# Designs tried in a protein design chat: VHH binders against Twinfilin (twfA). Part 13

Target 1, 335 residues: Twinfilin (twfA), of Dictyostelium discoideum (Social amoeba) (q869t1)
Amino acid sequence: MSHSSGIPASQELISAFGSANTGDVRLIKVVIKNDELVVDQKLNVQSDFETDLELAHSVLQKDSPCYILYKKDDKSIELTGYNWIFMFFVPDNAKVREKMTYAATRGNLKRELGASHFVDEIYSSNMNDFSKKGYQQHKLHQESEAPLTMEEQQRNDEKEQGLFVGGGGSGMHVHGISFPVDSDASTAVSNFINKKFNYIELSVNVDDEKIIFSSSSNIDIEAISSKISSTEPSFHFFRYSHQHEGENLDSIIYIYSCPDGSNGTKSAPVRKRMLFSSSKANVEQLVTSHNVKIDLKLEINSPSEISEESIINELHPPKVEEKKAFSKPSRPGRK
Short names: E, the ipSAE of ESMFold2; O, the ipSAE of OpenDDE; V2, 0.75 times the mean of E and O plus 0.25 times the DockQ between their complexes.

## First folded at step 4 (VHH)

Design s22 (framework vhh_7uia_1)
Fold by ESMFold2-Fast, scan of step 4:
Structure s22 (fold): chain B 335 residues (1-335), chain A 121 residues (1-121)
Amino acid sequence: as target 1 above (335 residues)
Amino acid sequence: QLQLVETGGGLVKPGGSLRLSCVVSGFTFSRYAMAWVRQAPGKELEWVSSISSSGGYTYYEDSVKGRFTISTDNAKNTLYLQMSSLKPEDTAVYYCARHYSSGWYTPFDYWGQGTQVTVSS
């Protein structure tokens, strides 16, 4: 098998899975220990397989990857025993070495246990997906009539790149891979850091797969929306000088724009959009590597989402004020 | 059936050369970036080199630049790593890996079984 790491399943694991396949065990948690796949723990059937998914959550460690072999209630048509779900938990906070090792070992584990036993697979970095609710969402997705589109794959890739306002981040990080940067782009970042320009735009050359320079200038906040393409993905850094509550602030704003055709605008080809979403963290690092803090990260689908009002509201969210209770007017007393 | 099969590893003296090969089946090279990743004994996985789906762009870890060359032969559906000026610190199991997308910057979704390279006198 092509996706293997050479880390073997222990004889105990192979025997435990065989026994569980016809017995009363609901799940087997598998971990890599001393370069071997071993049984970490086993839990027995308590209820139906969807309800018992809370047991899967209970065996997860927030910072450690693991596999969970999860037994269904239906039996295999072609093989002896039950149908199983293969679960792979890879938390964002796990060590890079562990993430890479578990990813490389996944195929070998399935091969050694018999891939045909596993009729479904759940991969997630979020513990909440290993639940009855998470499984139901997974099933609804599988029952959709269309296979994952490139756009749906792009949305998943975008979630893996980290937290932007308007977007969520999860997934596995790969150590040692960085997006190359053109010299003009590096120069533009330096000019931005040194306050020669309060605005720069960076892009990605699709053929070279390299971060490149697009433009730089000094602009007012009112001009920011006009700098953002309505049809092409782009990256923007803006230094917003303003006053708030009597203080003078220079806020650094990082904008990732990816038009998706919403609001009647055209969108870039899916490949280009995926390339930009995958480079968000590298583009952010170009600024933060200079020991500069980004005060606001925005992910938008349209230039119309950017205004002075929207930026102020994100930088300085309104405080939740306790509503004062108003006494209702008393009715006139009965005589 | 998707397969990545590595060959070409072995024992080599410092300063020597080896060429690793990875034969790919079950998918189209032009849709995916490909990589070589290594793991030395007792150390974490280290990315070595990647080639873009177009084959027009290659990128290398700093310690191997100028010594290693990644390439593809689309007619043979094969990924290569030509290694020269090998050093003892290059000793590792070398894995062929497929990037999740056409971009070399993404995580890997499929790996080969690995091939052992040992550089020693």
Scores: ipSAE 0.000, ipTM 0.202, lowest interface PAE 13.0, mean pLDDT 77

Design s23 (framework vhh_7uia_1; at its last look DockQ between E and O 0.16; V2 from the best seeds 0.00; counts 0 for: pae E 12.1 > 2, placed apart)
Fold by OpenDDE, look of step 5:
Structure s23 (fold): chain B 335 residues (1-335), chain A 121 residues (1-121)
Amino acid sequence: as target 1 above (335 residues)
Amino acid sequence: QLQLVETGGGLVKPGGSLRLSCVVSGFTFSRYAMAWVRQAPGKELEWVSSISSSGGYTYYEDSVKGRFTISTDNAKNTLYLQMSSLKPEDTAVYYCARHKYSSSGWYFDYWGQGTQVTVSS
């Protein structure tokens, strides 16, 4: 019985969504009440799909997370009904517990309503993202980051899917939970970007719900493992200057370390792990917002998972020498 | 080195047409959204149009909708802005820019030097 850790949808919500596929409903605001997902508000179609996005903005509350099921104008080819956008709003001022609950329930809600109905998803802590302009920005972003080729997409997916080498649970990456960044952390990032340091470590203060500075230094790749804690989650950025095939490269490596109790590590409390996991994207953005490309993303549970060899292999995968099947020369026929 | 070079600007009469070009070098053109931004004398920078990396999505400022067309030629690493029915209020320096997205909204990280468009009777 896969313990669906998410809050169940009420029958009312399920019914409302079904009816909306044939009716004039443009959006359904969904909230968690009394351990159920319930309809909080429904709004009807007023204009075209893009114009009505302003309705989504209008139903948001500054301090309360919510889901918005937003109906598009186009009908689904695969399913009966319309295409929908799944919107997840998580304001920064919301309680952490609430944020976590909503994050954990997101997948369940989609599943219960039918995941295939949702052709797009928007996650944000910014109310302005739930607007016509916000949607346009979202689409531009998606298109620009979309891998040109399936292979590139896979590579990007693989890159985005940080090789969760560690079997650890589907880290509920709640895209949109942004913790404030401490000034020291910001400074550290700047120093990293400006090449004052080739290594920085950031953390999350659980009590203050802030991204904080841990350490910065200039280190060699061999020292990376020693910088990773076996007991505490942490974020690491490392600039790896190296030569590959005669070219000098500066590769940016982003490491999220989260001990899970395996391989001699000590697992952090669940709450702490969730906070760190949720902050992963935000922390990444601290660096990428400076137009710095991250070349390698790693998620590890133990310092032992990091070595120069492992990093090099990930950055520069060995060219599978297509063994040219040397066709065995046909044995000259025995005349 | 990343470089954006605008061309095609000039003097045109109201109702006329111009085609701006922006040649890009130093990055993979097809992987990035691109934009045109303009600045009129004494005015703030104004976004004009954007196009997604694939060209599948185009966006326009309301004042230029129906008159301007943004397009790309990936083989030539070139961004275009076809301007028609030009108005005096379209007078500005036009910049091509690489279009980026962050949690805080749209931003442009690389810009050309700009090309002057003057619409005058």
Scores: ipSAE 0.031, ipTM 0.351, lowest interface PAE 5.8, mean pLDDT 84
Fold by ESMFold2, look of step 5:
Structure s23 (fold): chain B 335 residues (1-335), chain A 121 residues (1-121)
Amino acid sequence: as target 1 above (335 residues)
Amino acid sequence: QLQLVETGGGLVKPGGSLRLSCVVSGFTFSRYAMAWVRQAPGKELEWVSSISSSGGYTYYEDSVKGRFTISTDNAKNTLYLQMSSLKPEDTAVYYCARHKYSSSGWYFDYWGQGTQVTVSS
């Protein structure tokens, strides 16, 4: 027996799941290879159910979908053996056909193993959802907001345009949603890449959850500190032209600034800080998708953390003559 | 329209206890997960505790586990934080917040004004 997709569970997988139900296996990572569902990894129980959730995180690969069959510590009241969580990880940057194949095969996998074993499901494009903290948020979310009406479902579907939703989705398509990028932000990135400007600032529209353009210019490195807000989170890209050991270099520097109230700054509202923090990777991708390598990434809480000296020390760490001669008392990125 | 109002802060000696309350209005309280978040002077916001909308799941930051208890009273639209065995490092402004989750991450979309807790002397 197989799903209409024709991708069956291997005998190894069926046997491994059956044995794990009475043994010391914590999780089974499942992938599709040669049109068959196969065991990729098995990891044993090391601690309690919640602590071991970090094992699920540890077997994920950033660009590859997988399933994880995760054993809880409590026994089923209906079936012999333990209760399980079915985990389905589908990263945003996986190939579209691969995402579709895993989505279409998910139902068959659960049926072949016995769907009644799975008392919970975690379904996400975010690796962090497959951790202790991610599980806690998953449980909190399950009790959020009433079931949608048909009209509400239609509005949500139009907003998503066939994208997949993490945290226990039900659709046939698997794709995470990312913050939209405003067209003038895309234009500013292109102008930075094409060297029209050596500096750009990007922001997030808090209400729309959208990456937007703030400013662009040509500046000297000493001006960066003055461009960074003391009150608002912000993203910055700067092309630093300098010499090191006789070589002329153009280093691309990515700065995320999040004022925290220290050193004369004012802490931004928490919602704004979280939206900017969750956008760091998406903003970075805007530049790296043009085959541009970021040479230095900095996270700071105050403009005073940025100087030519601090940037040079991060790009070209000084050699220590003696241990006590190392001159950098604090880490760039905070204070 | 939507309001979250914290009360119950004050000055206590180390080892003392306080109960914080957060009265909410303008949304269906029983359908949202809620949290306490604190900010010590000159420090970052720090998540303290969360409770599911049904009250069936509670989670705590490691340093407060066993000392703090989060709870709700749906009839009064009120979130509570019972704090015991208070330490000087618990000194902070405590905020009540509502959980929001999106595919890009989670955050808190509504906040109270905060209530000051000071543990000293």
Scores: ipSAE 0.000, ipTM 0.440, lowest interface PAE 12.1, mean pLDDT 77
Fold by ESMFold2-Fast, scan of step 4:
Structure s23 (fold): chain B 335 residues (1-335), chain A 121 residues (1-121)
Amino acid sequence: as target 1 above (335 residues)
Amino acid sequence: QLQLVETGGGLVKPGGSLRLSCVVSGFTFSRYAMAWVRQAPGKELEWVSSISSSGGYTYYEDSVKGRFTISTDNAKNTLYLQMSSLKPEDTAVYYCARHKYSSSGWYFDYWGQGTQVTVSS
């Protein structure tokens, strides 16, 4: 078969894996060095196998491919010793030849150690997939989806570009389908980027599930709070032209307003607030997708939170100097 | 035609219990993992719990572990979230959602209309 690299496992690796299969080792990190598969790191069992998955995350280097042989707590019914997970980390920014070499060597490593020991496999370019959360995600999708080829995965990644991503508890992310953008809203974004207007307001049509245009104009900063509804959620982009320390700056400010009724005003229905909140990142991307940097992102629940002073303080925070009794700041160590 | 319909929300006192239900049509649980996702007023969407297509794997956000239980009834095409020891912090609109494969992370391709849970004295 033309896809084999011919790179062998070192005798030390074979011996280490054999000992780990009946001993206290939880994981073995394997790398290719001098055309040989070698042990890079070994870490011992600390807790149950799911909790110990944070050890797998801890041994990854963000720009370097590696294999992780990860030991489970359950034993094989056919073989002596434990069941293992075969992990292959291949970051997108690794060198092309290095990615190809590790991909071609994967089969050799499994064969030389005994493929039957490995009851599960995790292959990913994302370090977060080599964690307790990543493993749980893997197990949820493993039963529901057939494995995809690399080309199928690339097509799915391309289709998902522009989908909304929201935060969740314990670092879990929630993805939503992004709303389509109305032509008037797209025109407003273009006019803002091309500096025809220094202010635009966008909204969401809840019934049609699309991002829509509300207004565009050229305003002074004193007018910004009057543009924001006290009762309805809304999105605002403002280009704030000002001077700071003798320099002329054009700062792009993104404001998401979501009135919650806490100041005695009536709030929008929860579903409407939810749809606006879930669209926040997608609305941001309408500007950032044109290689335009947003200098300040603000989330407010009342127009009264927006003032020239509050904006300047967020854009140009006062320098915080550490004060300690009878001590002077030492110069930062060089190493 | 795919539909997810949530029911069971309402007003409950702290320490109380509620059971949310989500009736699905147009697909079966044997092919798809399912989730509950919530949004509190003024906050981002927060994942609450997921169940695999077999029901063999269940996962929970740390703040709800031991208090919430996710389950399915395949004969009724219904997903449940049993909530106990409710706190004011659990006040949110609760959505049932269908998992979809994504190499970019957690992805949900269909959502219900949501059901409001309010925990207040």
Scores: ipSAE 0.009, ipTM 0.410, lowest interface PAE 8.9, mean pLDDT 78
ESMFold2 (binder alone), look of step 5: mean pLDDT 82; pTM 0.825

Design s24 (framework vhh_7uia_1)
Fold by ESMFold2-Fast, scan of step 4:
Structure s24 (fold): chain B 335 residues (1-335), chain A 125 residues (1-125)
Amino acid sequence: as target 1 above (335 residues)
Amino acid sequence: QLQLVETGGGLVKPGGSLRLSCVVSGFTFSRYAMAWVRQAPGKELEWVSSISSSGGYTYYEDSVKGRFTISTDNAKNTLYLQMSSLKPEDTAVYYCARHKYGSGSYGWYTPFDYWGQGTQVTVSS
């Protein structure tokens, strides 16, 4: 009913895992051959669990899905033997039928070997995630803020309605990867935080999968639209110094632009748009990790969506009518 | 033990409807935003839809907006995807997924930590 592949683990695999669970084997690479889950490779313990993760990377083939059963150094509290990590590598360019077969077989493999042995799981299309560095990134994600209660999530959803404006065309791909940041980009962020520049532009190098520096300057709000490409995706941070209701304010604005061709202009290739859109949270974190609050987050498909008027309306939405929500917090601009 | 179990896939004619279900166990369902992600033959993983942990906010990929509806039943720990006006291009393996942590907005950019096994949806005459 849940669409199991029905592909069984070979007796050799079951025996190999049992022996590895109490023995010297660090890693078992599992593949599907002749409608059976079989042992492809076994590698012995060489060092500590984190250092040996490079062995997991070394057994991957760029175009072929596989499972890696990876043994930790700590023992199970409930079961005989060690705690394990279940790794599933499914490269983007693998054959569709093969990807489907491995995805459908994942649950069955865990159940046949004993799901309780696997205390952690890593699923990725990127070989680099199956390494010591990749595991350290995985741990950072696991150690992030606890999931929100329904009330906390409701408050965050209400708050975010005003912080991300526009941008319906960004929901194409799912990625769990945090790109490395080029030194020039890190320097630009520091210069922005330290108020050397009130504007910086960051980009993604598609080939190297790195966040890179594009430009930095001091601009007036009237110039912001002209800084944004009409054809290429881009990231922008702008410190908007302005006066509102007699007060002098410095508002930090984060803009993600992803032209989608809907306005008759040529859009960037799908892969480029995907990589930029999957990076917008990582780019945001470059500023927020310095304990700097972003006052407004904008997602746009065209430079024409950005104006002094649109920014002011989002930063300072019109006050609600007395009879509609006078005692409640002001909502972000209502359309 | 954390588990996401999908049901409801199958063969359907263009213009038809299907309802996918994902039964969740091993965590407090109401504390997490949930999503549907699909992979069509020869294509990358495509985020389809997400629902906030409160169930009050829903998010959709543009190509399915107005045709698909995501919903939850917290009492049953079940995530649904009601699909209507199905097109051949909706043919894919559909995965139930859990968003890793809370966010003010959910979509393709919000990390996932657990996935179901996938259920095949085939739209053809």
Scores: ipSAE 0.000, ipTM 0.185, lowest interface PAE 15.7, mean pLDDT 76

Design s25 (framework vhh_7uia_1)
Fold by ESMFold2-Fast, scan of step 4:
Structure s25 (fold): chain B 335 residues (1-335), chain A 125 residues (1-125)
Amino acid sequence: as target 1 above (335 residues)
Amino acid sequence: QLQLVETGGGLVKPGGSLRLSCVVSGFTFSRYAMAWVRQAPGKELEWVSSISSSGGYTYYEDSVKGRFTISTDNAKNTLYLQMSSLKPEDTAVYYCARHKYTSSYSGWYTPFDYWGQGTQVTVSS
């Protein structure tokens, strides 16, 4: 009751894996070429399997997806030969179509080679995950990943749905897409960090799947709402210099805007909205990676949700004063 | 005992509608992004749509945008694909697929771990 991607393993790949399973080969790099899974590289055992993981790192190309069949030092209990690790590298800057093709073909490759040979799997966009240190982090992750109960998952989802302000969103959202960043966008972030501009706007190029620069300027807080599109998703960083309770504060505000059409306004296409939503954490990291703290995170559907009053209320929540009823008659009013 | 079971396929006329369902068991459904992938006769697998683990984010292939809607019902452990304005080109076996849970990827870029058996959709008279 299985299905196929239509991309088969070459007979040479099947034969190479069979020989490697009882021979001296440590890894086989597999790529899709001419609608077929083929052997790109084979490297022999040099040391123990953890130390040899640097060989896996060495065969990766930063812009190209690939599979690595990585042989362990322990033998299979049920099958002839060794236990293997199935590695799948999918770089962030590869095209969505290519990523989908490799993802759809993964199951066929494992099936044709014998899925039972593969006792562990590593899938990552980060080349460093295909290394000795990366493998150790992977094992730690596996041991710490007990599935959340359905109730715990529901609670997390309900909290996420109720938030329009990101001021506590750290740890409440699943990791976003790690997009390549255009040089102009990186420059804009640096200019913002160095206080050349107190406002920048970043966007995502849907075709190139890159974080790109939109605008930078110095603005007053009253102008911020006018900078935000009512129809297109966008990212905004604003440095709000103000005084509160006698102190001069320099607060950094991160705004993610995603108009959804709920107010009768036209909304962006679903893919564009999804790419922006998925990248909001990566955009945040462009600022926080400079050891700069974001004081307020706002997620909005409309520019009308942003005002000086709303920002001040989120940065400095008003104090609730508990007032007891008067136990004695109040003094008569003045007339 | 992990299972993905598709239902709702069948024969439909051009311009018609169908709703596909995928009932999952053996894992915490709301923890995973889910996808629909199709294969037309003699063609490669084509990704159709994905929905994030929270259900708040959806992606669609360009040819199905505005016609198909992906959704989940966590209480029923069920993934849906509502198909409207169906065209002969939509004729395919439709597979339910689970995105791998990972902190390194959103649902869009995550490779698939498990697949269902598929359900046939035929658009003709």
Scores: ipSAE 0.000, ipTM 0.156, lowest interface PAE 11.9, mean pLDDT 76

Design s26 (framework vhh_7uia_1)
Fold by ESMFold2-Fast, scan of step 4:
Structure s26 (fold): chain B 335 residues (1-335), chain A 125 residues (1-125)
Amino acid sequence: as target 1 above (335 residues)
Amino acid sequence: QLQLVETGGGLVKPGGSLRLSCVVSGFTFSRYAMAWVRQAPGKELEWVSSISSSGGYTYYEDSVKGRFTISTDNAKNTLYLQMSSLKPEDTAVYYCARHKYTDYGSGWYTPFDYWGQGTQVTVSS
C-alpha cells in the first residue's frame, strides 16, 4: 500500500504519452515538479529516429536530471503504437537529493505508462550519450557484451554506481532535510519575533512529519523548567530580558529537549527522537530566517538541567583569571 | 508491524573494518530506497549512504566515499553497510532508515519514515 502513494504521473503526461504513441510527437521530456511527474517539453518527428536523437541532446540541461520518452520508427508487435526508448539523464553536478529522487521514481514512471512500450533504455551522466553517435555506441555495447565473470560484473556495477555521485563538498546531512511547517507554528514564530510572546513551544507531528505549534505565553525565567516535558522531545524559544554589566539585554534562547530515560523516566520511541533531532536545524532556521540572532542554544535531556543560574552562567560565563605567569599554553588534548 | 533491526557494531581499531546489517520486516523491502544515518557524540545526525529500491543506484557522503559500501540482499530482507579503512571520526551510533516512498521518490520531499534502534561503532586504539 505504501508503494502506491509515491510521486505519480500527471494526467497531462499520461494523455500526452497516449497521443504521442500513435501521433507525430518524437519525444516527451519529463521532470519532477511539486512531487508530480510532468511534461516539460514535447518535440515532433523531424526525420528518422536516429537523426532525431540530436533533439534529445538539445533538451538536456547540464546540471538537471530528467527523463526523455523517445519514440522509435518501428511499431510494437504486441501493443498498439510504436516502440519507445526510455532515457534517464543524471548529471554528476546535480544535487544528491535530485539524483536519488529521479532514480527512485524511474520505476513508477515506466509502470504508469506501460513498461512494455519501452524496448530499450539509456541511462547516463554524459549528455553525449543522448545523441546519434551515443546511441550507436549503446547498440554496439549491447551486441558485443561478452559474458562477464562475477568479479568483472561487480566492478562494472561499482563503476556505474560511482557515476551518479559527483565529487566535492561535505555531502548531505540529515539536518538539511526541510520539514513542512504548520500555519499555527509559523504564526507562533512571527508572534515571538514581534514580541507578542516571550515564549513559544514547537513540536513535530510524527505521522505527518510536520513542525507544529504546542504553546505560547509570556513567562518569567523561573517558569521555563516547568514548561519542558520530562518524557517527550520538544523545542522551546525564550526571550530572556535581563541586565548584565550595566546593559539591558533581550537574549534569545533556543532549547532542544530530548529525554533519553537516563533520569529514570521513559524516553520517546527511537523514530520520534530521530525525527526531532533531524528537524532541530530546521526549527532553528524558522527564527534565524527573520534575521534574528539566537544568543544561546541548549541541548538537554532533563528539565532539571534548566534554571535561571544555568542560563545566566551559559550566557555570561564567569571569568576565571589565569595566574600562571611562567607557564606556556598547552595544546588541546595533551596528556 | 514494521521493524528495522541493526547489528554488527562494536569496537574496532583505526584502519579496521566492520559490516553493519539491518534486517527489515513488515514491508516489501525490494520496493523501498534505504539509508544509513549516523550520530556522533554531541553532533547532529549525518546522512551516510542510500541505496535505491532496485539496488542499481548508490549514493555516499563525501567523507565515506570509497571506504563504505551499501548493499542489499532481497532474499534475506537485509540492508548492509560494509565499512573499511575506519577512522576515529567514524565513531557514532549508526541507524538504518527507510525512505518514505518506494520507487516513487526518496529525495527532497520524502523524509525517512522508519528507523532502527541504532548500533554503536567505536573506532579507537
Scores: ipSAE 0.000, ipTM 0.199, lowest interface PAE 16.0, mean pLDDT 75

Design s27 (framework vhh_7uia_1)
Fold by ESMFold2-Fast, scan of step 4:
Structure s27 (fold): chain B 335 residues (1-335), chain A 125 residues (1-125)
Amino acid sequence: as target 1 above (335 residues)
Amino acid sequence: QLQLVETGGGLVKPGGSLRLSCVVSGFTFSRYAMAWVRQAPGKELEWVSSISSSGGYTYYEDSVKGRFTISTDNAKNTLYLQMSSLKPEDTAVYYCAKHTYSTYGSRWYDAFDIWGQGTQVTVSS
């Protein structure tokens, strides 16, 4: 269920889009001003379509929602003029009322300009998705999220849950390359397994391409988010002792954190993210090779995603609801 | 069972050409974006090129554009990297990789799973 704002496109915006559709304008930034959709700025074609995507990034303001109408280099087969991308930037820290107003107005803007002109859509809270690199990732992700058979979906879910994360043995699956492990890191794992510490942090030394030790301690669940860097990728193991429905449980939680630049400035370089991502399964095996089962695996992009409530909800999902939902995977990534 | 097997590396003189192959088994090849990643001696892993699951989109690191071509043969479940005008700076172990996707709280479509031992490419006179 979506709501409509009833906010109309200005005559200037309609005229500007019409002219841009056959002219030299690359992008039109659209904002809501005085209860009307208006042209905030226009930038002309400077280079090819992908290179000019950096212009889209350059017109964003980190705290303000906007629409960007972005012109491609290929022409429409059915309509006069070019194919366009409809971009909607909605940052998480924008005012709630403003976010709601822009969301409610999005569909009407597309209809007033002619929805058929827009062959692709990018909706994101992350400024990095409105760039050459972000668009390339969008296209890679969009194609790879094609509908799967039920059997393929179940197989993919099992892999993502790591139910059969393999060692090097027959009938097992191993992910990534084999990484050397520093002696301090292996000692920390042993101390975690032997319950000397209920928390350890591991990292990768980028220069040596080696799994290294960062920290170990005994913490309460309330302290876990404070242990996770907001700027650097990291690996965490936590033994969560708790009660659920009258039972005493010791749950082992594996957290992989990789800041993705959701606010435009805190993403680690691609090479570093790739190195940490490729070592993720090897780090997991440091614990599972000791015949210890991991009860919950989490991938996060911010320490704010981790709390006592979020861990309990993931470890012990809430009661199943009768209502069914559907989803459309047509955008870059998953928030 | 998942397996990626890289072949085609070797010793070549500057200006020469090589074709790398990666045979994929154990998953539906055409549903995943694939990449080539390399590691020079004493250096970190470096992304080289990616191809979308349909083969419709290809992307390259700036230093290899115009010299390298990534392609797939879905009937053979094989990923290729055609390398031309090779330079000493291209000397590295080349790995075939599958793009990784996350289902919770993050977007890992620019991350990679690398499973093979790679294939060594040496460019020297």
Scores: ipSAE 0.000, ipTM 0.372, lowest interface PAE 12.4, mean pLDDT 76

